VH-VL binders against Collagen alpha-1(XVI) chain (COL16A1). Designs and how they scored, part 10

Target 1, 182 residues: Collagen alpha-1(XVI) chain (COL16A1), of Homo sapiens (Human) (q07092r50to231)
Amino acid sequence: GFNLIHRLSLMKTSAIKKIRNPKGPLILRLGAAPVTQPTRRVFPRGLPEEFALVLTLLLKKHTHQKTWYLFQVTDANGYPQISLEVNSQERSLELRAQGQDGDFVSCIFPVPQLFDLRWHKLMLSVAGRVASVHVDCSSASSQPLGPRRPMRPVGHVFLGLDAEQGKPVSFDLQQVHIYCDP

## First folded at step 4 (VH-VL)

Design A23 (framework fv_alirocumab)
Fold by ESMFold2-Fast, scan of step 4:
Structure A23 (fold): chain C 182 residues (1-182), chain A 121 residues (1-121), chain B 113 residues (1-113)
Amino acid sequence: as target 1 above (182 residues)
Amino acid sequence: EVQLVESGGGLVQPGGSLRLSCAASGFTFSSYAMNWVRQAPGKGLDWVSTISYSGGSTNYADSVKGRFIISRDSSKHTLYLQMNSLRAEDTAVYYCARSPLYGSRGYFDLWGRGTLVTVSS
Amino acid sequence: DIVMTQSPDSLAVSLGERATINCKSSQSVLYSSNNKNYLGWYQQKPGQPPNLLIYWASTRESGVPDRFSGSGSGTDFTLTISSLQAEDVAVYYCQQYYSTPYTFGQGTKLEIK
């Protein structure tokens, strides 16, 4: 696995506020600047077909975008290869990926527990034709996911991006990791 | 051929309801955010509503909020606008319009032919 | 809401001459983090739907003739037609997509002098 905080250069981005507590994890406050890197610099061979994305995050009162990308990898034309979208009104996550036939495949996970203004650990696991979401110590929720197009090392990786206008979204992070063996 | 075709317009009484449809063809419908834009006779363009490509996000102009509902059916490649509690001021040609993916969702790179809605007693 | 104001309301220009249409937003549509202006221009010919000409204030849509150009930043924008052709008779609209509600200018009617 690898740490996306390093690969997305979050520690090097001056517009990302680093909140240091004497006895606690470093907190990164996003929203003031885009969090993006070329895909080839984050995933030199593309995002693996099977992976787990693990985040420790806090959604704030001022995260008012109805739909935004928590995580997204685009293709060369700016189309999502894969995206994990937050729907604040429905209190859900939607995973979308480019399908083998050129259309998108998707699945939706209700996650009302993420919207309590507290820290949560979120895991998205994608393996075979199944995607699963796990929040904190709760049971995993699994959904079928259709056949996907192979991931390519093109386009850009984004973290915290408004789906309507492509603007940065404000939220707090402690951890972001990708594991290639979910 | 890449196109959008609206239907469902017509004459309706004030307070009535009408549902517009927009049939998409020639492109991957589920990849694009979709919009309704209207134009009253002899007047300018007025944005009505948008729906994200997932259907998870919708926005409305204040003039229609609470009365109109935008929705989509990816399996039928069709966008809908359910119009309730119609007013004379809603009389317009209604255009279906496509937003590009990522980064610039508010401009419209493909438009339908339009369908006329007339609200009159 | 961001209010878009175009000037003039109507413009008469001779064939082959330059046409200039202005658009002003009530607040900046320049997003400082990506340095992009969330502004587009549309052409609407009589009896037809609008057609996208320009997005990001200055990027020409594929298939649009090179005589069309957009310029400006922040709150003040210009659409220029370098050499007016008969087919350019239309109403032109600017649009901001910086925030919802998306708003259009009132339109500028371009006529042949």
Scores: ipSAE 0.012, ipTM 0.541, lowest interface PAE 8.6, mean pLDDT 85

Design A24 (from A21 with heavy chain G99T Y101G S102Y S103Y L104P W105L, light chain T100F Y102W; framework fv_alirocumab)
Fold by ESMFold2-Fast, scan of step 4:
Structure A24 (fold): chain C 182 residues (1-182), chain A 120 residues (1-120), chain B 113 residues (1-113)
Amino acid sequence: as target 1 above (182 residues)
Amino acid sequence: EVQLVESGGGLVQPGGSLRLSCAASGFTFSSYAMNWVRQAPGKGLDWVSTISGSGGYTNYADSVKGRFIISRDSSKHTLYLQMNSLRAEDTAVYYCAKTRGYYPLYFDLWGRGTLVTVSS
Amino acid sequence: DIVMTQSPDSLAVSLGERATINCKSSQSVLYSSNNKNYLGWYQQKPGQPPNLLIYWASTRESGVPDRFSGSGSGTDFTLTISSLQAEDVAVYYCQQYYSFPWTFGQGTKLEIK
């Protein structure tokens, strides 16, 4: 596993507000600047086909934005290789990945509990032909996921990107990790 | 029957606005990416915009970027194109076109088209 | 942008004879990871919308007569009609879907000689 706060240089980005609590967790407030790095610097061989993405986050009210990407890796042409999309209107997450034949494969996870303006731990796990979402150590929700294209170390990694205009999205973050053995 | 029906075309002055609609029937609308493709009188096909099945991904031709907005309403099985700051060169028949998959690739189903004329 | 160029602009062919339409892309539309060419062909008859004929450069769409075939790879592609019929009078367009913006050729008008 590894820490994406380090690999995405979040501590080195002055536009990201660091809220320091002497006896509590460090809070990173995103939204003022894009959180992005070339994929080769974050995942030198591309994102693994099997992985777990773990975040501790607080979603803010987004009245002017219906959908945005919490996590996304693009290809060389700027299309998503994989994305985890937040739909604030439906209170759901959609995992989308490039299929073997060029069509997307996707699955949707209802997660209304994430939209209470409180801190939550979120885990997305992708293994074999199954994707799972786990919130606050509750029981996992699993969905079948079709055959996918191998991930490539091209394009860029993003955290918090508006789906319509590509603008940064404001939310709070304590930790974000990738595990390559889910 | 499987079909796409466009509406909303008409005559509009330069600088004006117009909204096109495309009603889909006979297939699971939200499972497919949708597109607008236009054709100026006597000219070839010109891709305008695309929207993914979820609506979470959109893209635009450079000539319309910042002026046109593609959107969809899954509950109404309808695709929209909001056209603002219209120019004479936007005069064309606008076709609604469906992709085979959730990701926009080739267009396996086309509507009949709706004519937009931008003239003084 | 990938520029698609068709040749010829117009073509007259006798009934029952072979018609050949060419399409060239300014850069390769072959994707090495899946070995697919991101190229399609459309037919547009007068007063009608376009109709998909071929996708992935050589795969014929369901319901399209077997006299239509696509060939080529990379930057050079061909649509062939082996034995022209009267209903084939139309404008034919190639399209790349390799990278945005999606682009079409200028069209080839096919007429009966």
Scores: ipSAE 0.000, ipTM 0.480, lowest interface PAE 12.8, mean pLDDT 84

Design A25 (framework fv_alirocumab)
Fold by ESMFold2-Fast, scan of step 4:
Structure A25 (fold): chain C 182 residues (1-182), chain A 119 residues (1-119), chain B 113 residues (1-113)
Amino acid sequence: as target 1 above (182 residues)
Amino acid sequence: EVQLVESGGGLVQPGGSLRLSCAASGFTFSNYAMNWVRQAPGKGLDWVSTISGSGGYTNYADSVKGRFIISRDSSKHTLYLQMNSLRAEDTAVYYCAKVPWLRGYFDLWGRGTLVTVSS
Amino acid sequence: DIVMTQSPDSLAVSLGERATINCKSSQSVLYSSNNKNYLGWYQQKPGQPPNLLIYWASTRESGVPDRFSGSGSGTDFTLTISSLQAEDVAVYYCQQYYSTPYTFGQGTKLEIK
């Protein structure tokens, strides 16, 4: 597995606020600085074909008017190899990945529970031709996912990127991990 | 089944407004950036506007910036072009066109809708 | 803006013969990091929308006959039809997608001699 807080240097970024509660986990407040690293440094051999992305996060009120990338790995041209997008108006997550034929394959997951200004644990699992999303204690929501192009160790990894302006999005984070065996 | 169908074209006087629609079917509409490309009678192709799959990013040719507004409605699988302050030079067949996300070439085109701006 | 210039404006070629259309960009459309040329070719028949023939300068779109081929790199590109058929009568456009605004060449009208 990979700890993305470490690999994206969140603890070493002075502009990311670290909020320590007396009896609670460390909170990272993103939005003041870009969260990005070259893909080669985060995933030396590219993102695994099968993985689980786990986040503990809190979406703030001002993000409810934006479409933004919660997680994204780009190719050498700056286009996503894979992205997990937050559609605040529809209260959904969209997983997109480059398809085998060069088009995109995608899945949309309704997640209205994420938009309550509270902490939630989110897991995205990709295995074979199926993608699944788990939020807290909810049952897994599964969608078929078409054949994908293999992930390449090129481009950049982003966390919290506004789709319109390409600027950092402010949200709170406690953990973000990738597991190679979902 | 995989197709784009434009509508809303017609005759309009200079200074008028018109809204074009493009109905998409046979593919996951929200996955792809959509574009409007126009062609004046007997002339070449001229890119007008683009909108990202999410709708969060738009861009316009300088000739239409400030007058035209591109938008989309994923629930209706429909792309729109709101055209304001129309000029004679806006007379053209307007095509709806899809791009693959990692490429800016147009892999699917509609049949076009004619807009004539004349007094 | 990247300006695309095609040559010739029109040409007439006999059935079964080779047709060659050229396209020049005012700036390189080669992206050095991936070594790809951001150039496509379209065919437009009278009364019809354009149809994609070639993308990435040399990759044939699915369903496009083998007689169509694209070549070139950087600023100079060529579309070749190795053995012209009657259904190939059309206007051909090159397009760059290296940067916005997307721009097209002025078109080349291909006719049978």
Scores: ipSAE 0.005, ipTM 0.496, lowest interface PAE 10.3, mean pLDDT 84

Design A26 (from A21 with heavy chain G99N R100Y Y101G S102I S103L L104T W105R, light chain S33P; framework fv_alirocumab)
Fold by ESMFold2-Fast, scan of step 4:
Structure A26 (fold): chain C 182 residues (1-182), chain A 120 residues (1-120), chain B 113 residues (1-113)
Amino acid sequence: as target 1 above (182 residues)
Amino acid sequence: EVQLVESGGGLVQPGGSLRLSCAASGFTFSSYAMNWVRQAPGKGLDWVSTISGSGGYTNYADSVKGRFIISRDSSKHTLYLQMNSLRAEDTAVYYCAKNYGILTRYFDLWGRGTLVTVSS
Amino acid sequence: DIVMTQSPDSLAVSLGERATINCKSSQSVLYSPNNKNYLGWYQQKPGQPPNLLIYWASTRESGVPDRFSGSGSGTDFTLTISSLQAEDVAVYYCQQYYSTPYTFGQGTKLEIK
């Protein structure tokens, strides 16, 4: 598995506030600076075809940021290869990926539990033609996902960007990992 | 060929409705936010509306909010603008315009425009 | 809303001479965390759609001639056309993409003397 805090250099980014808690884990407060790295630096062979993305996060009140990308990998021209979009108004997540035919394949997960201003563990797993979301100790939700184009080690990885303006979105993070064996 | 082609413009009475379409080709349509930008005869450019690649986010200029609805059908590579309660001041050439990239909000590709005339 | 104001409204410049067009924003379009100015320039020839010339205040779009350059930061921006050519007759617009609504300047009409 890959520790994305290390791969995205979050600990070395001075604009990311590090909040120490003697009773608990270190908290990283994003939003002040873009979180991005070349894809080759993060995933030398591209994002695995099957993976699990695990985050421990706290979503803040987003009055004017109705949709934003929690996680995204682009190609060399800035086209998304894969994206996980947060829709604050609908309280849902949408996974989109380049399909085998060139059009996007997508699935939507209702996740109202993430929007309570509290810490949650979120897991997205992608295996074969199914994607699943698991929040905390709740049951996993699974959705069909069409055949996808293989991921390429080009472009950039992004974490926390507003879909409207491409500006950093403020949220708190404790953990972000990718596992190749979902 | 990478292009955008608008259609659906015409003459309409005040208070009427009209739906514009923009057919996209030559690029991965569903990857990009799309926009409508209008230009009244002899006037400057006026941004009307945007829609994200997923369709999950939309935004509108105050002058059209509540009257216009932007939408897209990515399987048909087509952008739409449903215009309701049209006013004389909505008379303009309507361009569809593509964001440069997913995160960049300047417009690198424009259609030829379609003329909407609101007149009695 | 961010108001974009161009000056002059129109100008006439002799062929081969330098043309300078100014653009002011009512508030800064410089995003300090990434140090980028969210400002672009477009050219619109009669009967044609706008064409992107410059983005990020000073980055020239692919295929745009070297005689076009952008400069400035924060609230004050300039588009410069060195050695004006006949095909440069057009209306030029600045645009901010710092925040919605995305707003354009009123346009500067460039004519040859």
Scores: ipSAE 0.005, ipTM 0.515, lowest interface PAE 11.2, mean pLDDT 85

Design A27 (from A21 with heavy chain S54R Y57S G99S R100G Y101Q S102Y S103W L104T W105N; framework fv_alirocumab)
Fold by ESMFold2-Fast, scan of step 4:
Structure A27 (fold): chain C 182 residues (1-182), chain A 120 residues (1-120), chain B 113 residues (1-113)
Amino acid sequence: as target 1 above (182 residues)
Amino acid sequence: EVQLVESGGGLVQPGGSLRLSCAASGFTFSSYAMNWVRQAPGKGLDWVSTISGRGGSTNYADSVKGRFIISRDSSKHTLYLQMNSLRAEDTAVYYCAKSGQYWTNYFDLWGRGTLVTVSS
Amino acid sequence: DIVMTQSPDSLAVSLGERATINCKSSQSVLYSSNNKNYLGWYQQKPGQPPNLLIYWASTRESGVPDRFSGSGSGTDFTLTISSLQAEDVAVYYCQQYYSTPYTFGQGTKLEIK
């Protein structure tokens, strides 16, 4: 796999706060600046059809934004090829992707455990026609996912976008990795 | 057929309430934010409210905050606008409008509109 | 709030000639992260709902004729109709979707003279 902190240049972005405590890991605090790069820079051949996205993150209360994109890859026109949306009211994640017919395919994962203001490890796995979400020590939740359009190395990759306005969302991050063999 | 059909408009007294409905068909309703946009007779377009695809986020124009409530029912493919404490200035044709994909709030599909008249 | 100002309020153009409508925003609607202008253009005919023509300042909506084009960036935007047709008689609105409240220009009435 590979490290998206490096590929998205998070360590080199001055507006991303780096918090290091003597007894803790390095924490990246997002929200003050956009986290985005051209897709070709992050995924030269496009996001693989099968992958696992692994994050170690802390979600904040988000009282001013109830839905936002944790991860998104857009097409050349700025529309999502794939997105992972956080819904704070429903305490769920929604995976959406462009279908082969141009309509969206989606599945929803209840993840109330993410909304306790504590650190969690989140894994999204996409393989064949199944998407799965695993949080910490919980059992994996799997959902069927309709046939998708192949990912293309166009548009941009985003972390932490408000779903209404496409602006940065504040949350804390320790790790974000992609694996091509879920 | 991809369409939005509004209903529920009518004549109400100032201080009264009214509930508008918008029936959606032909697209994946829960994948798009939905909006209400109004137009007073002979005037321009005035955005009223938005609700995200799953209903987790709502926003309102300052003129209607605290009085109007936008909601949606994904199982019925229907958008609602509950209008309370109505004022003469709320008189308008109310359009239901679908946002572009996800977080983009340009409006690529509109209903025919329903007229709300607030007068004594 | 972002204020959208259109010019002119009304415009008369001969059939087959170029029509241009301007729209100015009180602050930039360009989002630096994705280099997109959060600006759309709508056409409204009497008694009908608005129809989307252009989004992202210059992207033409599916089914919209090639004669319609959008240009501009930041605060200054233009809708151009390269060769006016009779069916283009309508009121045209620009809209910003950069931030709430989503605001429209006051409209430009386009007529054939």
Scores: ipSAE 0.000, ipTM 0.512, lowest interface PAE 11.6, mean pLDDT 85

Design B21 (from B01 with heavy chain D31S D98G Y99R S100Y E101L Y102W W103S Y104P; framework fv_becotatug)
Fold by ESMFold2-Fast, scan of step 4:
Structure B21 (fold): chain C 182 residues (1-182), chain A 118 residues (1-118), chain B 107 residues (1-107)
Amino acid sequence: as target 1 above (182 residues)
Amino acid sequence: QVQLQESGPGLVKPSETLSLTCTVSGGSISSYYVHWVRQAPGKGLEWLGVIYYSGSTDYNTPFTSRLTISVDTSKNQFSLKLSSVTAADTAVYYCARGRYLWSPFDYWGQGTLVTVSS
Amino acid sequence: EIVLTQSPDFQSVTPKEKVTITCRASQSIGSYIHWYQQKPDQSPKLLIKYASESFSGIPSRFSGSGSGTDFTLTINSLEAEDAATYYCQQSYSWPLTFGQGTKLEIK
C-alpha cells in the first residue's frame, strides 16, 4: 500500500489549504486547484485489478450540489478506465470501469451517511467479481461487478473532479491510501 | 486526425468588433474545452479564454468586459468576439483543444492574423 | 496570476549540442507545466506534458523534468530542425499563463 497524499503531491500544492488542528490531524481543503498526476507516476504498472481505496473525508454543503468523481483513473484519451462517482442528488456512490466487451461495468452503493457534514472513513474494496463499500466500520455493502479490462499505466489519476466540466470539487480530506492486497 | 481551423476577417477597424470562428473536424468536441490564445507580432503567447462544449465560459481578467466565446455543437464551431478593438489587439489568434482545464493544448489551429488598422 | 520566467531568452547553439531551457514559476504548481515548440509562421506544437511526459510522436531527444517551481526542458543532441521558440505553460491555476519564450538559433 501507499499514501496518495504523497503520490499526488497534495502537501506540496500551494493552492490546497492546510488547516492545522492542535487536537486532531492535519486537514487538507481541496477545490481551489486540480488534484491529478500522470498514472505512470502514481501507479507505475497501472492500478491493480484488486485493491482497497481508503479515505477520511468531509463533504461540504457545496459538494452536495453536483455529480463528481471522488477518484478516477483515465486512459490515454482522457476517458475513465475506472471511476468512483459521488451522486449528491441520490446520495450514492457509483463505481464504473471499462468492461471486457467495451461497455462499462458498474455498481451503485447508497451512502446517505456521507452527506451529514461530518468526517467519515470510507473504504472501497474491489476483489474478483465483487466491490464493497464500508463507511465508519459499518457492515460492508457488497455488489457484484462484471469482468473488467486490465488497468493500464496511461492517462491521469484524479481526486475530486466535476463530472461535467472537469473542474476541481471542494471537500476536506485527512487521509487517502491505496492497498494492493485487499 | 483532429484538426482545428480558424476563420474570419483579417482586418478590423479600431472601435469595431473582432469576430472569429474555430471549426473542429476529425474528432469529438464532446467533453472537451476549446481555448483561445493570441500572439502579438514578435511577442509571446497570451491566453484569452475558454469554453466547455456545454457553453460554460471563463475569460482572462483583462478581457472580461470585451470578450464573448460561444459554441454551436451542431456545426462543431466555436466563436470568439472581441469588442472595442484597438491597435493593441493586432495579433495572430489561435484556437486550441484541451481535455480538462489542467490539460495541455494537444491540438492547435493554424492561427489567423487579425490586424487592427484604420 | 502565476508568472512563468524562462531562461535563457535566446541561445545560439551548435548541432549535436545538449541544450537546457528552464522555467521558474512564481509559486508552486506541482507538475502542471507543459512545453510547446513554435517554428516561424507555424502554430505551437505540444512537446512535453505534465513536466515529464512526451506527447505522441515527439523525438526521444526531448525530455522534461522538475516539480514545484523549477522546471527544465532538455534537448539531448540538438538537430537543425529544432531551431524554434520554446514556451512553458502552467495549467495549475487560472488564468492559464505562458512563459515569455526561449528562442534557439542554429549556428
Scores: ipSAE 0.006, ipTM 0.488, lowest interface PAE 13.2, mean pLDDT 85

Design B22 (from B03 with heavy chain E98G W99L G101R D102Y T103S Y104P; framework fv_becotatug)
Fold by ESMFold2-Fast, scan of step 4:
Structure B22 (fold): chain C 182 residues (1-182), chain A 118 residues (1-118), chain B 107 residues (1-107)
Amino acid sequence: as target 1 above (182 residues)
Amino acid sequence: QVQLQESGPGLVKPSETLSLTCTVSGFSLSSYGVHWVRQAPGKGLEWLGVIWSGGSTDYNTPFTSRLTISVDTSKNQFSLKLSSVTAADTAVYYCARGLYRYSPFDYWGQGTLVTVSS
Amino acid sequence: EIVLTQSPDFQSVTPKEKVTITCRASQSIGSYIHWYQQKPDQSPKLLIKYASESFSGIPSRFSGSGSGTDFTLTINSLEAEDAATYYCQQSYSWPLTFGQGTKLEIK
């Protein structure tokens, strides 16, 4: 799979604070600068049709009042090809993707467990016409997902983007990976 | 401090290529995109295109066949080339900085006037 | 392409007057609107970003508001140095577009 910490150059970005703990994993603190790269540099062939996105993250208190994109890939015109949106008011994740006929397809996952100011492992899996979300040791929550337009290696990848203002969102991260086998 | 400065020939003949350079300082080229915007005398602002920190470019639709934006990171310079110019391309050309796709142009160069005439 | 329409095109105003400039987008752009001031023979300068946030060093008499399709730049007490053309700009969608400009002239 793809290690997005490497592909998004998080270790090389001076505005991302690196917190090293004895006997613990490296913590990356985002929010001081946008995390973005051209899609071609992150996914040379576009995001796979079937994939799993895995993050180990901590949502900070101030994000609990925001709607923001945890992960987004745009098209050449700046519109999302796919986005994973955090709705902090509803305590949910919304997956949205461009449909085959020009409209979008979406599904919503309740994830109240993410909003406790603690570290969590989050997995989004997309396979066929089903999307699933796993948080920590919980069982998979699955939702139907309509037919999607194939992902294209155009536009930009974003991590941690305010949905209303387009500003960087501050949260803590230990890992972020994309796997082709969900 | 952030600075952008345009340079290049002030006079270009019709059908030739307009070539400008924007020299930048005070920020990392790996973190910012640089946009080109022009303004015909007495008219409004028109966005031409951008080059992002990763090297990808986006161009405004009327210019896609004529416009090339490039970067030389070793010189901290961005270049604009606009081919097959006409009198309609007479304008002040600005370079301006943008942090990412949704950001404003927070700092601008002083602009350079390019006149297209025979 | 998103079209931005400003109103008014031109206004001749007296110092201390409150001035309101509007910018209307042809489709919803959230808060991805920015306002620039351009004085004669100078480059544009950023005044307001993301509809309502003041850029660094901008006088408090300038404020912005709005969301979706309708946006406003307000100068609550005009000063002589505010004679300039004002432009709105959207960053929501490609291509990036500007309004046609509003020219403020001081009487």
Scores: ipSAE 0.016, ipTM 0.569, lowest interface PAE 7.1, mean pLDDT 86

Design B23 (from B03 with heavy chain E98H W99Y Y100S G101L D102R T103G, light chain S91Y Y92N L96Y; framework fv_becotatug)
Fold by ESMFold2-Fast, scan of step 4:
Structure B23 (fold): chain C 182 residues (1-182), chain A 118 residues (1-118), chain B 107 residues (1-107)
Amino acid sequence: as target 1 above (182 residues)
Amino acid sequence: QVQLQESGPGLVKPSETLSLTCTVSGFSLSSYGVHWVRQAPGKGLEWLGVIWSGGSTDYNTPFTSRLTISVDTSKNQFSLKLSSVTAADTAVYYCARHYSLRGYFDYWGQGTLVTVSS
Amino acid sequence: EIVLTQSPDFQSVTPKEKVTITCRASQSIGSYIHWYQQKPDQSPKLLIKYASESFSGIPSRFSGSGSGTDFTLTINSLEAEDAATYYCQQYNSWPYTFGQGTKLEIK
């Protein structure tokens, strides 16, 4: 797998605040600058059809007022190839991807535990026709996901974006990894 | 500032091709998708199709075989051609800009009425 | 395709009245619904985006709510200038679809 902190250049972005805790890992505070890179830079062959996305994150009080993309890969026209959207009103995550027949396929995961102003480890797994979300030590939630178009190395990767206005969303982050194999 | 303006003939004969142009200003067609929407007299809005900033197109199912949307970025124009028209194609035709990743139409042209009659 | 059904089709209302317009989707669309106002002989104008977010410059008397399949546009105190047809529109899937429209006439 690989580290998206490196591939999205988070350590090289001066507007991302780096908070050192003597008794903990480095904290990256997003929100002051966009986190985006061309897809070919992050995923040279496109995002794999099967993958696991793992984040260690803290949703701050102001993010509870927003609907925003935690992670998204767009196509050349700016529409999602795949997106993981945070819906603060429903306290859920929505996974949405381009379907083979020209419509979107999606599934929704209730994750009220993410909205407690504390650190959590979140894993999204996509394999075959199933998507699963795992928060901390809880049991995984699995949902069926329809057949999808192959991912392409076009468009851009976004992390922490208000999709309506393209404005960065403020939240705290310790880890972001993609695993292509178990 | 941001403006879209439809133009084309107000009268088209049955079986002919309806051709409209939308001229835009205040933004780049390389950065935004643009849509065509029509409205028959006294009826609601009907989405026809879109051309994205990269040049690819998507059309509403009833129109796939007879609708073509194209763009000329050098003239800041995009166009609609609808072939084999009938009286049912009589409508006000609007062009509209597609904003952001969530697909709302933030700016619309004033619309142009096209009547299909002999 | 996703079908959007609006209610009522038509309403005659008096100034200062509170008006609610509903839009029901044939399947869940999350919050991917937008509301437009069309005055006679004018183009549609965006009022509310993403179910509940006001577009820039829209008067505070307009608000939107709902998620999933049931959505509402509310005008808290109707003004004479609000005589128009109102449309909902979804972006959950292609093709984009509009509701049939709700026409408000002011007495």
Scores: ipSAE 0.005, ipTM 0.470, lowest interface PAE 11.6, mean pLDDT 83

